# VH-VL binders against Coenzyme F420 hydrogenase subunit delta (frhD): the designs that were tried, part 3

Target 1, 183 residues: Coenzyme F420 hydrogenase subunit delta (frhD), of Methanocaldococcus jannaschii (q60339)
Amino acid sequence: MNETMKAEIESQDDELFDLTPSYLKKEIMVLACGNILFADDGFSVHVIEKLNKILTDKEKQKIALVDAGAGAPQQVLTLIDENSKTKKIIVVDVIDWGIKPGEIKIIEKDELPNPKYHRLDSHDWPLAPLLREVAEKYNIEVKVVGCQAKYISEPDVYIGLSEEVEKAVDKAVEIILRELRGD

## First folded at step 4 (VH-VL; framework fv_ifabotuzumab)

Design a28 (from I4 with heavy chain M108F V110Y)
Fold by ESMFold2-Fast, scan of step 4:
Structure a28 (fold): chain C 183 residues (1-183), chain A 121 residues (1-121), chain B 107 residues (1-107)
Amino acid sequence: as target 1 above (183 residues)
Amino acid sequence: QVQLVQSGAEVKKPGASVKVSCKASGYTFTGYYMNWVRQAPGQGLEWMGDINPNSGGTNYDEKFQGRVTMTRDTSISTAYMELSRLRSDDTAVYYCARGYYRFWSGYFDYWGQGTTVTVSS
Amino acid sequence: DIQMTQSPSFLSASVGDRVTITCRASQGISSYLAWYQQKPEKAPKRLIYAASSLQSGVPSRFSGSGSGTEFTLTISSLQPEDFATYYCQQYNSYPYTFGQGTKLEIK
């Protein structure tokens, strides 16, 4: 877990007999997916770090910034249930859409894969169709802010974004702020 | 650099089981779903299921539910597909193929070379 | 299950020809469609993903178009190495399904 996700889970707004993570008690979740150790896969980490510095303490009472890393976004989404206060999820991730490196693509809920088949002994969906299912089941607004990656160094450690993706960080921050603030 | 290397050809009798392996290299094994697709002689491609190597969670096509088991061993970056109660119509080439975990839009960007399974008496 | 139907199932063409293969989904799949090329005794190779995105290293004579239920793979000027079987595949919903294939043969 990164600092933002650890801080949310360790929040003092959890009740004595309610171990629900604090980010599920807020109306808006910004879910960052990726790993800073793998070049452009760190895009979302840079975005969420800048949002953390820009958002006010008052805004953070209603907006959860969740750094889910590369392996935990599915776990975050599977914890959402009818008791969660989540009304909107903005996912931030690198994508491979065959567009120009560093180009931002917005994916709306109705553009996400639609999982029509569910099995009792298996419920492990890829992130995109899982996001669609959770959003539809719990009536949550969803938007994906994706950036076309140029270079992902995995499995080798390389800290730093490509030139094109680095330039996309500020654009993504601006898009997300407008989405959060409604301007 | 990304490679999926499958186990060798198998000849089985009806009623037996077969376990095919797929060893991944050149990427983070737990970051991508592993899919299994088969192709009977002269026929098209048929998706069997996938496994999340990080969690071990699986999704199977209903046609194979109850006969197929997909597993993985993260310590050696290897996925397995076991098909039981084999019938002659299970004769096919079985492929592993890499899928996406997050919002990467392509599917089956890398394929194993295939494992021929022949079921005959 | 989403049924994928290709047309034609069989196509004869000459080098230099413009070739078009269509794929129809029984339900809307947005742009979650891939095209694969398979040569005899070989694993399939991805050509197109997200309906229209060309995979790196695939020649520009290949292109994909469409969204929703109707999709097209076009080869603008057929080369000898393009004689193969082509498959579309939806990855919009489980179970993932393929078209029956289009075998492209030399005339």
Scores: ipSAE 0.650, ipTM 0.836, lowest interface PAE 1.9, mean pLDDT 87

Design a29 (from I4 with heavy chain Y107W)
Fold by ESMFold2-Fast, scan of step 4:
Structure a29 (fold): chain C 183 residues (1-183), chain A 121 residues (1-121), chain B 107 residues (1-107)
Amino acid sequence: as target 1 above (183 residues)
Amino acid sequence: QVQLVQSGAEVKKPGASVKVSCKASGYTFTGYYMNWVRQAPGQGLEWMGDINPNSGGTNYDEKFQGRVTMTRDTSISTAYMELSRLRSDDTAVYYCARGYYRFWSGWMDVWGQGTTVTVSS
Amino acid sequence: DIQMTQSPSFLSASVGDRVTITCRASQGISSYLAWYQQKPEKAPKRLIYAASSLQSGVPSRFSGSGSGTEFTLTISSLQPEDFATYYCQQYNSYPYTFGQGTKLEIK
């Protein structure tokens, strides 16, 4: 569910003269991208939901679980500045890499698109080059945990993951936990 | 199922402006970037820019900055590319192309049929 | 800007031949490369994305390989419908750039 994002927003409102979101005050951000209404596009929501149940309250003091949905991950990234405590971002999303449905693909920071090759006048970038730019500018470690989708129902509503992608949820959770805990 | 349908051919005089449309169907229009790519007669493909239909934010190649304007109308799932101060070397076929994945706008999987723009006196 | 250079610019081949087209990027682009086929008076059709992933509906005789700065498109056992112009495109960095094209003609 989107309770994590709602809780983070409500936490911001409690900071009387500090409007910084609580997730920017934590060392690690797990950023879930996608929409639960569109079949496999809901992969990251299921991952973050399981992480929320597994992580301890102590770990949640350092790790923010952010359900950014399909359209908001860029907005979250643009809030990062020199005062943010973020040192690591793990992005969770479906991908199309032409691999087997349900297969997990890890994309490291140096594999992300590099926006430094050319200057643009626009202030609106796709998620991947924006993630690279933010990571380079603020010295943040980044990793994308992507799952090959089988079926995305958009624009039709279909709640539920394909069998292959559903099986990938636990694998992604294990990968992320190892990344978070250094197991 | 996913389809991009562009407006018809245009003939313009030097100094005029042209506005090409690209109507999307079969997907959530605001969930994908829209690219514009042109091709002069007998020449290769040239990327002009992209637009995020959700925000209206644009990225233009510097060669077109100041002459190109990309917009969209979300109520009719249509993207527009307007090129001003036309020169004869703007004669080309103009294509819209969907950015396949919201994560990478240059992942162009579906293309419009093209709009021929001829600039002549 | 990242320059994309294709080799050869023109290729003459016979049905049944194995054809290889090379694309070189002036800077590293990881695997952010696509290959397109364009027939006269038609829009480009994507064949390959992520350097080596075959687009759904594209015949398996098409394959892509490479990473970083050197990429190849291979057509095993060329068919009559494959005579067209082929373009590589990088989408690693703005502005997105295309190779000059490789025109594949019947020998």
Scores: ipSAE 0.665, ipTM 0.843, lowest interface PAE 1.9, mean pLDDT 87

Design a3 (from I4 with heavy chain W104Y)
Fold by ESMFold2-Fast, scan of step 4:
Structure a3 (fold): chain C 183 residues (1-183), chain A 121 residues (1-121), chain B 107 residues (1-107)
Amino acid sequence: as target 1 above (183 residues)
Amino acid sequence: QVQLVQSGAEVKKPGASVKVSCKASGYTFTGYYMNWVRQAPGQGLEWMGDINPNSGGTNYDEKFQGRVTMTRDTSISTAYMELSRLRSDDTAVYYCARGYYRFYSGYMDVWGQGTTVTVSS
Amino acid sequence: DIQMTQSPSFLSASVGDRVTITCRASQGISSYLAWYQQKPEKAPKRLIYAASSLQSGVPSRFSGSGSGTEFTLTISSLQPEDFATYYCQQYNSYPYTFGQGTKLEIK
């Protein structure tokens, strides 16, 4: 019942636990969105797997490769706060932009929806406006590397990318590497 | 085949509540936002809000805040929109519409057939 | 809220005409704009999304253009089935908003 003792116990737990995800302790986050079980929706997983093989251990000390799946990229973004080391986020996802299947579209921060016009007290925003809010609030650079999907098999399981999207994987890897290495 | 099927027409008195249903089929219900849009007779379209069926999280237009409640039942792939304290100017056709949830919402590609709600004394 | 204004509100045209409808946003919305066609007693049907992307199954005589605050929907050669009400909609930010509509009627 002692409020002082209870608060002290909780502060000791904070000293024992650093449960901050490792990806929030790195300067750059590559955030992969999608599900490998649903054909082209697996695009980002193939991209991040190739980056994992190419990046050196030294680069991985500064660059986090995060597989957020289809359902949780918003959860990753909501963990960013003033204590996070994140300075740059590169989002990798399939998009529907009405362009040619397998074509890569780069979306810059200023092209993302602007959350300052939101009047709603919302705790469940779509990825794009949430990404812009986080970027502006914490002064983080943002870039989206999107690939136009041809076929998403959801709800049916189909492992494998369409030919057009599979060819786009290496192009996306090259774009991201140039972004990460400053070429 | 992707379909949204809505409940039938309703006639209500001022002060009552109405609950409209929207049953989804042909896709993963939890993978897409569900939007609710209404249209008064001879008037334009008005967005009311959306729900993420995966989390149950909602976004409402301020005009309806406090009167609208959006819910879902994932076991039967059905979304609901309940509007309370009905006024005569709530007379409208109410639509549900599917939106992409991951990158951007408001991408309304599939619409229900509409539910007519008449509020009269 | 972002206000969407269409012009004209009413338009009379003949089969074979080129028709242009404009939509203005009160704030910049990039390319987060869709166009819908609505026939009497029917749900809206999406024609255009991302300002210029044609919805699958929609005839190529329909096209969209613009970015930022000024947008247009063009029908290159009007057909009898095109007489309907047309709406623009922004999905840049909450709340999503529609234009007041443009009713296209036979001349």
Scores: ipSAE 0.451, ipTM 0.782, lowest interface PAE 3.2, mean pLDDT 86

Design a4 (from I4 with heavy chain W104L)
Fold by ESMFold2-Fast, scan of step 4:
Parts: sequence; C-alpha cells; structure tokens
Structure a4 (fold): chain C 183 residues (1-183), chain A 121 residues (1-121), chain B 107 residues (1-107)
Amino acid sequence: as target 1 above (183 residues)
Amino acid sequence: QVQLVQSGAEVKKPGASVKVSCKASGYTFTGYYMNWVRQAPGQGLEWMGDINPNSGGTNYDEKFQGRVTMTRDTSISTAYMELSRLRSDDTAVYYCARGYYRFLSGYMDVWGQGTTVTVSS
Amino acid sequence: DIQMTQSPSFLSASVGDRVTITCRASQGISSYLAWYQQKPEKAPKRLIYAASSLQSGVPSRFSGSGSGTEFTLTISSLQPEDFATYYCQQYNSYPYTFGQGTKLEIK
C-alpha cells in the first residue's frame, strides 16, 4: 500500500528512463528522507503523502515531491546542475537535536555546516554539508524541516509513528505550505 | 543494544601495515557513518576519517591521505581501517565511532572499546 | 582546519565545586559541537551534542552552552566520578577536530 503511493509520487527509478528527471524541471523540490518501515524514521513519508493530497495540479507543475528514502537523498542532490530548474529545496527528515519528541526544528541555509572550510575533495559527504554546497553553488534557497524522533525501530520493522511525531506531521505540513505559498 | 566491537591489540615494525576491524550490532549498519579516531599515549583525540557504509565513500584527514584506507563489509556489518607505512608516532589507541545518521557524521554517539597499535623496532 | 582550543588544560577541584571548561573555535561552527568525557584506559563517552543537548543517561549536573566560536561545559556540583579528561569536538567542517583536552583532577 505504501509502496503503491510511493510509485505514484515522483521516484528515482521512474525518472531514470528520462534524460532530465521531472523533479529537476520544477522550481521547488520537497525532499523526503527516511524509511517508513522504521517507526519515526517514516515521518517525512507521511508529510509528503499529505502534501500530495493538498497541493493542486497547478502547484504540482512547480513543486516536486520526492521520496528519496533513507539511502538516496545525497544521490538526488548530486543530480542538480546548471541546467536544473530547481530554485528552492525543502528537506524533510527526522533529527536528533535533543529537543522534545515531535518538536519541529527549522534549519536555515546559513545554519548548515559550511563546506568552504573543508580541506578535502570528497565524493561522499553527509546530507547537511552536501545540501549547503549544492545550495551555494547553484544559488538555491534551502530549508530543513526536521522533527525530533522519539523511537526509531531499526533494524526491526515497525510501521507507525510515535504519538508525538504523528502529531508533528500536520504541523510540518502547515509550515511547508507556508513556505510554498508565501504565507 | 547498539555495540561496536574492535579487533585485538597489534604490535608492528616500522614500515608495516595494520588493519583494525570494527563489528557493529544492534542497528542498521548502512544507515550510519563510521568514524575512525586515534589517540597517541598521553595525547588528545585525532580524527582520521569516516566512511559511509552504504556507498563505501570515504573522507580522510589530509595527514593520513595516501596511507589510510577505510573499507566495510556489509554482509558482516564490519568496518575496517588500514594504515600503511607505519611510523613509531603511529603508536596509538585506534577507535571506531558511529556518526549521526545520514544528516551528519561527526558527532560520535557510540564508540568501540579501542585497539592498541604499537609500532616499535 | 578549524582549530579547537580548550581552557584550562589542567584544573584542580574538590567534590561539590562548580567547574567550567571553555572551548574556542578558530572559525564559526554554529552549534555543531560535542563534549566528551574520557576516563583512563576507556573510550570517550559523549556528554553533550549540538552544543547544549544532554546525552541520554548523562547526569543533569552537566550542561553545555555557547554558539559560533565560544563554548562552555559546566559541571554544577562535582562528584568523585567526574575526575576525567574532557574534550570538545567540532563537526561543522572536514576534517573534524578536537580540542587538546582538559584534565580535571582532584585537589
């Protein structure tokens, strides 16, 4: 059931047969990170599923909802180049920031790790410094909408969010809609 | 229970190589970066590099570039750090330490017990 | 590389004392700073992350503060088990770097 919904939302596999993935042809990307099989790690999937039902067809022409899963957000970011139409990226993920479970933390571009102080040429950075690098290189506005997790079940399968994180889904949706609509 | 278990102590001659292992359990090995940090006798902590176990991609401190190789075997949830052309000042305790998920790698929430490497003639 | 400087390098204190250790970054690192405790012959144990977040299971007498370039670890009422070496670490930029350590010894 969730696999069917993910297939209907833009996915990496569906895009691989096109020379320009559709999410790179749109001005705004909402990039969901996480795995629905591991309790609160599924937070972002629930957020983009709700956004998919709320956004109009007209808005979806400009806004890409990308389910990158747990392992591929960095791969999505590395596909961005000078020819991409991307102007704004909103990353949705669980975080551990030592705040209350279910609390939303917004991380602005300037609060992300600054790769200009990196001394090494590297082909595999964590998501946060890679996001900052891509944003600065291609003049893309970025924000991270993070939710403090309570319970991540990995490696054991547990489908469902903790009560606190489940309540945070609607709050994150509202925050993202304001970012998308300029409220 | 999240745990990192490292291989035993090694004594090496200058010019030799050493390969330290770090076996992970209690979490999804490919979901977290693995850092390597060393500490010479009576000295502070020194970061050597990290590896993304999902991709195999690595980041090394310039001081070790060309002498260090970090690898992993996902079938047994084990990370490796190999240091070549050993010098006496490579004598240290070597630690593996789990990074923060996909978002960041550098804060280390779980540490291995350490592997003592002694380089002497 | 971002240099992390701790002060003091050595500190003598008595049980019940309030102790502060400072850490200075040569460049702005936002809140990407952790504090570790290391006892002799043991691996480091994380106490604080994100500059001020207390690690689960760590006593509430430990606290962290600061942002940007100036950071402080405070132990509000020193206990016998707190005599150890303390390290700060930035994880803002590669290569990740540690302070030189502060050895907290009994007076």
Scores: ipSAE 0.680, ipTM 0.843, lowest interface PAE 1.7, mean pLDDT 87

Design a5 (from I4 with heavy chain F103Y)
Fold by ESMFold2-Fast, scan of step 4:
Structure a5 (fold): chain C 183 residues (1-183), chain A 121 residues (1-121), chain B 107 residues (1-107)
Amino acid sequence: as target 1 above (183 residues)
Amino acid sequence: QVQLVQSGAEVKKPGASVKVSCKASGYTFTGYYMNWVRQAPGQGLEWMGDINPNSGGTNYDEKFQGRVTMTRDTSISTAYMELSRLRSDDTAVYYCARGYYRYWSGYMDVWGQGTTVTVSS
Amino acid sequence: DIQMTQSPSFLSASVGDRVTITCRASQGISSYLAWYQQKPEKAPKRLIYAASSLQSGVPSRFSGSGSGTEFTLTISSLQPEDFATYYCQQYNSYPYTFGQGTKLEIK
């Protein structure tokens, strides 16, 4: 858990007979996916940490910055229900789209995979189709701000982004701020 | 370095069950969905289903619902596909193939070598 | 289910020819389409993903294009090793579905 996610979770008295995480009580969620230990897979962590320094305390009352890591984004999405205040989700992640390393691609809701399979017991969907289902079911606006990775070091630990992906961090921050501020 | 190695050929009688294994190496097994695809002699490719090795959750094509069971053993990075109540038209080569990783569009980039299953009386 | 239809099902061509195979989805699938090459007694090999992205190690004579419902695989100058069966596959919606295949044979 990085400081941004820890601060969000601890910002509310959820333990006082209201166990709903604070990020589900805010209208906008910026969901960072990936792992800082694995080179370019850390892209979203760098983005969310810069956003944390730029956003005002007033803006943070309506915007949750969530560092979900590599495995937890699906868990975060499954906690959304009718009582959640979430109206918009911006997902930040690396992608493999066959474009130039460091190039940003915005994936809109209607470009996400659209699962139409009959639900079965033990049904478990990958992140992208799950995001589509949650967005449609709860009328949530979604965008994925994706950066084409150059190097993912997994399973080896390597802290640091490739030059191309490092340059993309500021561009992603600019795009997200425009989405958040209605610019 | 990423590799999927499947179990050997099987010959079964109608009504029997077959269980095919797929051992993964060279990547984080629990990070990728595993797909199962079959191909009858002289026919095209047919998707059967996938499994999330992290959770054990599965998605099956309705054609196989009630006869197929996909499982995994994370301690040995191995996925399994069991097909029961075999018919002669289940004769096919069965493949495992590595699936989704988050938003990455590199779907089924690595395939096992295939397991031939023959169902005959 | 989303039906994937390839055209043609059989194609005869000569080395050096430009070859085009089309794939149509019965519903919109955005860019969630892959192309595979399969040689006899071998597992399929991915050539193209995300409709137009070339798999590392695949020769540049292969290219993919299209979005939504209409997709094309092109081989700009056919080589002897390219005679094989080609499949498109959508991975947009469950169940995932393949085209019927296009067998490319020597003329």
Scores: ipSAE 0.494, ipTM 0.797, lowest interface PAE 2.7, mean pLDDT 86

Design a6 (from I4 with heavy chain F103L)
Fold by ESMFold2-Fast, scan of step 4:
Structure a6 (fold): chain C 183 residues (1-183), chain A 121 residues (1-121), chain B 107 residues (1-107)
Amino acid sequence: as target 1 above (183 residues)
Amino acid sequence: QVQLVQSGAEVKKPGASVKVSCKASGYTFTGYYMNWVRQAPGQGLEWMGDINPNSGGTNYDEKFQGRVTMTRDTSISTAYMELSRLRSDDTAVYYCARGYYRLWSGYMDVWGQGTTVTVSS
Amino acid sequence: DIQMTQSPSFLSASVGDRVTITCRASQGISSYLAWYQQKPEKAPKRLIYAASSLQSGVPSRFSGSGSGTEFTLTISSLQPEDFATYYCQQYNSYPYTFGQGTKLEIK
């Protein structure tokens, strides 16, 4: 059965058995991190929701909007390999950088943490050093668009952003559109 | 009311193993990395490693590689640090410390009270 | 490994003094630096993160500055409760490393 199944897969149209996630088939990935259930931790979800309404169908052919939640962004990054079409990653997240609530901090590739380890295959790294490693290994342009949180309600459910962070959503959308369109 | 509560003091013989626990409360345990840091009497702070409680994945300082094992039990929101083949110079206070954001584990904003481990003959 | 060196290792000061402690990294760490205060027989308490960000609940007399390899912790007007040991820590790359500590004692 295993041999018959393998032969059947090999004889099929390659397109029918390409299990690569759709977001790895596009040149640009906007990776949203966070959880809408935890107050300001939902910042990135609001950002990609607005981007989804603004981007044209033509732009969406090249730009993937990925809601990775709180726990899966590292998993998305580890799926990138030489066959991926990804050329640019914009990570959107709420941060604590000790700046004013709602202030946007852009973290460029050279400002990302630089881990000592060189392999991606077995290491469990935080998102930022993993993003740095993926960018360098596959020559991908990367940027983090972070918003200073005021309140994260975790573990309590609270749906809604603080006033300052809510106002920052439009600013982040503007910054990301500039990155996407080369304005 | 984020708290990390560690297990009590331990006295061990050289060659034995010690397992320190760190129970988390007041936040989503699986959403934050957990760091382990030790301090020998009258000495400075020394990072040992971190664990992602969601995946169980670990990163260890090479100095402890092969002797340290970090684990967790998500059902009771508890992290563990086990150090084997104890030497007298492993006598220290062992701390757990929460990594604040998923972007980096080194934001140690909340610390346990510490567990004193004494290794003596 | 990234080596963290603090200066001075020991400092005597009086209440009301402006105190400055420096921390140098052996290679560039951007802003991935934290400062901790530790009192005898207690766990460290974070004062500063991201080089210059004040931890919630920490008095405004504490401030951090610097980037890359040179960092400074300043206490603008020393109070009696500030006599403690201070540590810098880089979290730019594994393994995370701490400075040797600066013991601040009453003159």
Scores: ipSAE 0.666, ipTM 0.839, lowest interface PAE 1.7, mean pLDDT 87

Design a8 (from I4 with heavy chain R102K)
Fold by ESMFold2-Fast, scan of step 4:
Structure a8 (fold): chain C 183 residues (1-183), chain A 121 residues (1-121), chain B 107 residues (1-107)
Amino acid sequence: as target 1 above (183 residues)
Amino acid sequence: QVQLVQSGAEVKKPGASVKVSCKASGYTFTGYYMNWVRQAPGQGLEWMGDINPNSGGTNYDEKFQGRVTMTRDTSISTAYMELSRLRSDDTAVYYCARGYYKFWSGYMDVWGQGTTVTVSS
Amino acid sequence: DIQMTQSPSFLSASVGDRVTITCRASQGISSYLAWYQQKPEKAPKRLIYAASSLQSGVPSRFSGSGSGTEFTLTISSLQPEDFATYYCQQYNSYPYTFGQGTKLEIK
């Protein structure tokens, strides 16, 4: 092709390419951090699957459901910048807080590890302090919906939740829906 | 079931380097951070840094920055801590300790048995 | 760095006593505090995490309390195997820091 035709094709390719992940274009992100393969560690995947069936198409225009198991939650958070539309992040995960199996613990933003007192260059931080840093930097509201696990099968594959944690899925869905809908 | 097994004792000269290994078993190695903590004779515990075995990313205490290197080999579920330009005050027991899930790496629930490193002229 | 200060540095007690060790953080750390027991020539053993959660397999006579900047470890009825050095540790902020330790000795 001649230079004029080549320049027009390159311009068209640039215009057609949108590299921004869809979850960064929405004002609310529900971030599932568990792994379905390891028994109760799959809690967040079950929660996000139920939310996907309940939320309307209109609600999904402003709410992103992100299944970020297996180490991807940190990567999702590091992609947030000044151009992102994210105003609120709800993290869903299993926790070990020494409470009864299946009990839900809500962790508010101000209860997360505070990066204000970190004295290290940021190389690779665990999810919780990274979440706090991103939320403070970009003025994002954060809430963690955690469930006390009973059984995590790691390293063995076991698909399925304990009875206590299975019951917690519906409780977490209810809590998140109230948070999303303002009940 | 979950175990961290460290390499044996080392005796080094000032200026040398030492590389301590920590072999993990009984869990998914890439799912947990690995911390390194040392303890000089008769002294308290001192955190050196951590590594994310999935990414290879590291965080070091500034006291050790420029001398410490943390690495891992996921094929054998082993973490390494190398300390260079050794001084006599680096004489200590060095521990690896598993960070409870990636959410809170300083949540150290399982510890290796320790590796004694003696630096003497 | 967040400084962790334990009190007292040394404790002398008898079997059956109730003992309390305190730990103060120079900055707020919420509930991101653990307590460890260390016996001579052994690796530390975690007793308490998240300020008040008892580690599986640790006797119920051990308990932790506090939040923010002031924390306590309590042993309700001291046993012979409890004579050891105890450390608090914050994991709220990098670098993670430990208290100087409290050595618990038999009276």
Scores: ipSAE 0.638, ipTM 0.833, lowest interface PAE 1.9, mean pLDDT 87

Design a9 (from I4 with heavy chain R102H)
Fold by ESMFold2-Fast, scan of step 4:
Structure a9 (fold): chain C 183 residues (1-183), chain A 121 residues (1-121), chain B 107 residues (1-107)
Amino acid sequence: as target 1 above (183 residues)
Amino acid sequence: QVQLVQSGAEVKKPGASVKVSCKASGYTFTGYYMNWVRQAPGQGLEWMGDINPNSGGTNYDEKFQGRVTMTRDTSISTAYMELSRLRSDDTAVYYCARGYYHFWSGYMDVWGQGTTVTVSS
Amino acid sequence: DIQMTQSPSFLSASVGDRVTITCRASQGISSYLAWYQQKPEKAPKRLIYAASSLQSGVPSRFSGSGSGTEFTLTISSLQPEDFATYYCQQYNSYPYTFGQGTKLEIK
């Protein structure tokens, strides 16, 4: 742009200059955790990719599919505030719960670690108690769709799920679609 | 194989500081919290705090707040615990232990061998 | 802080015995409880996590049960290598807290 046109640009509070991530402007967030590079840790990425192909454009106006990766789910949660449109979070992740590999466990909000008993002044909390705190503070419905992993290849790169976990992908998609559509 | 290897024994005078290291191998260092736990001679286990190696963020037990500093160096997959203004009752074996990963129940599934710190005048 | 109380503090038993150690939390911790075994001059070893999940490589004679505030570690048919100190630990809330330990000695 030339100098005269630059001088004519006003700051705006409309959508053109709104830097809020789009996923915070939608009522439902499906938050995929984990890393596709580490075998079964890629479970959530495969789930969110299938959901992306199934959900319609109209559904995606109200439903955000967020591929957060291993380090980013906590960052996503810390961006939620009173102005966010988020009313429901469905977390998709691998779990180690001592159940059979590939078995799906649903973790409800009340089953998450309870941050009310924390006695520390730091706000760098693990994902599960952070999710509980954010959900309670902002009155957000939470459900975790977890899959028992069989093999996580870290630190070695291995792209692909174990047979048991790969079969669980479609089951998780079905569960999430019921949560999103009510059917 | 997941392994945590700690630095060697230390003998310190009251008022000094000690810095214990914990080198991780066999997993993605930044993916898991690292806990520090100590045990005084003939006593039980005491949690001191943890660090998120990805962010550098820390959580300390109130008992150690102001004296403990936990850090990490991601380039060498090493966590550090520094305890200052040492007293004789800080004499203990100090352990690092691999902690939390999201909803994975990895709370202290792998431990370092321990570092003996003796505070004596 | 959530206080963890173990009972008994000391237990004397013979090889082949069934041993039970209890752990009580001062507040509800759901299933966020682990059990550790510590042998003399060694680092602790995790036996149980999520109250009842057996750590890979740990013998099946070890089992955990309970939820909320009351938890149990059971060793069926005690073996010579099981004489050690056992600790429970809650990881529901910061600061994470351990029980004071149960020392298991041979009769």
Scores: ipSAE 0.596, ipTM 0.820, lowest interface PAE 2.2, mean pLDDT 86

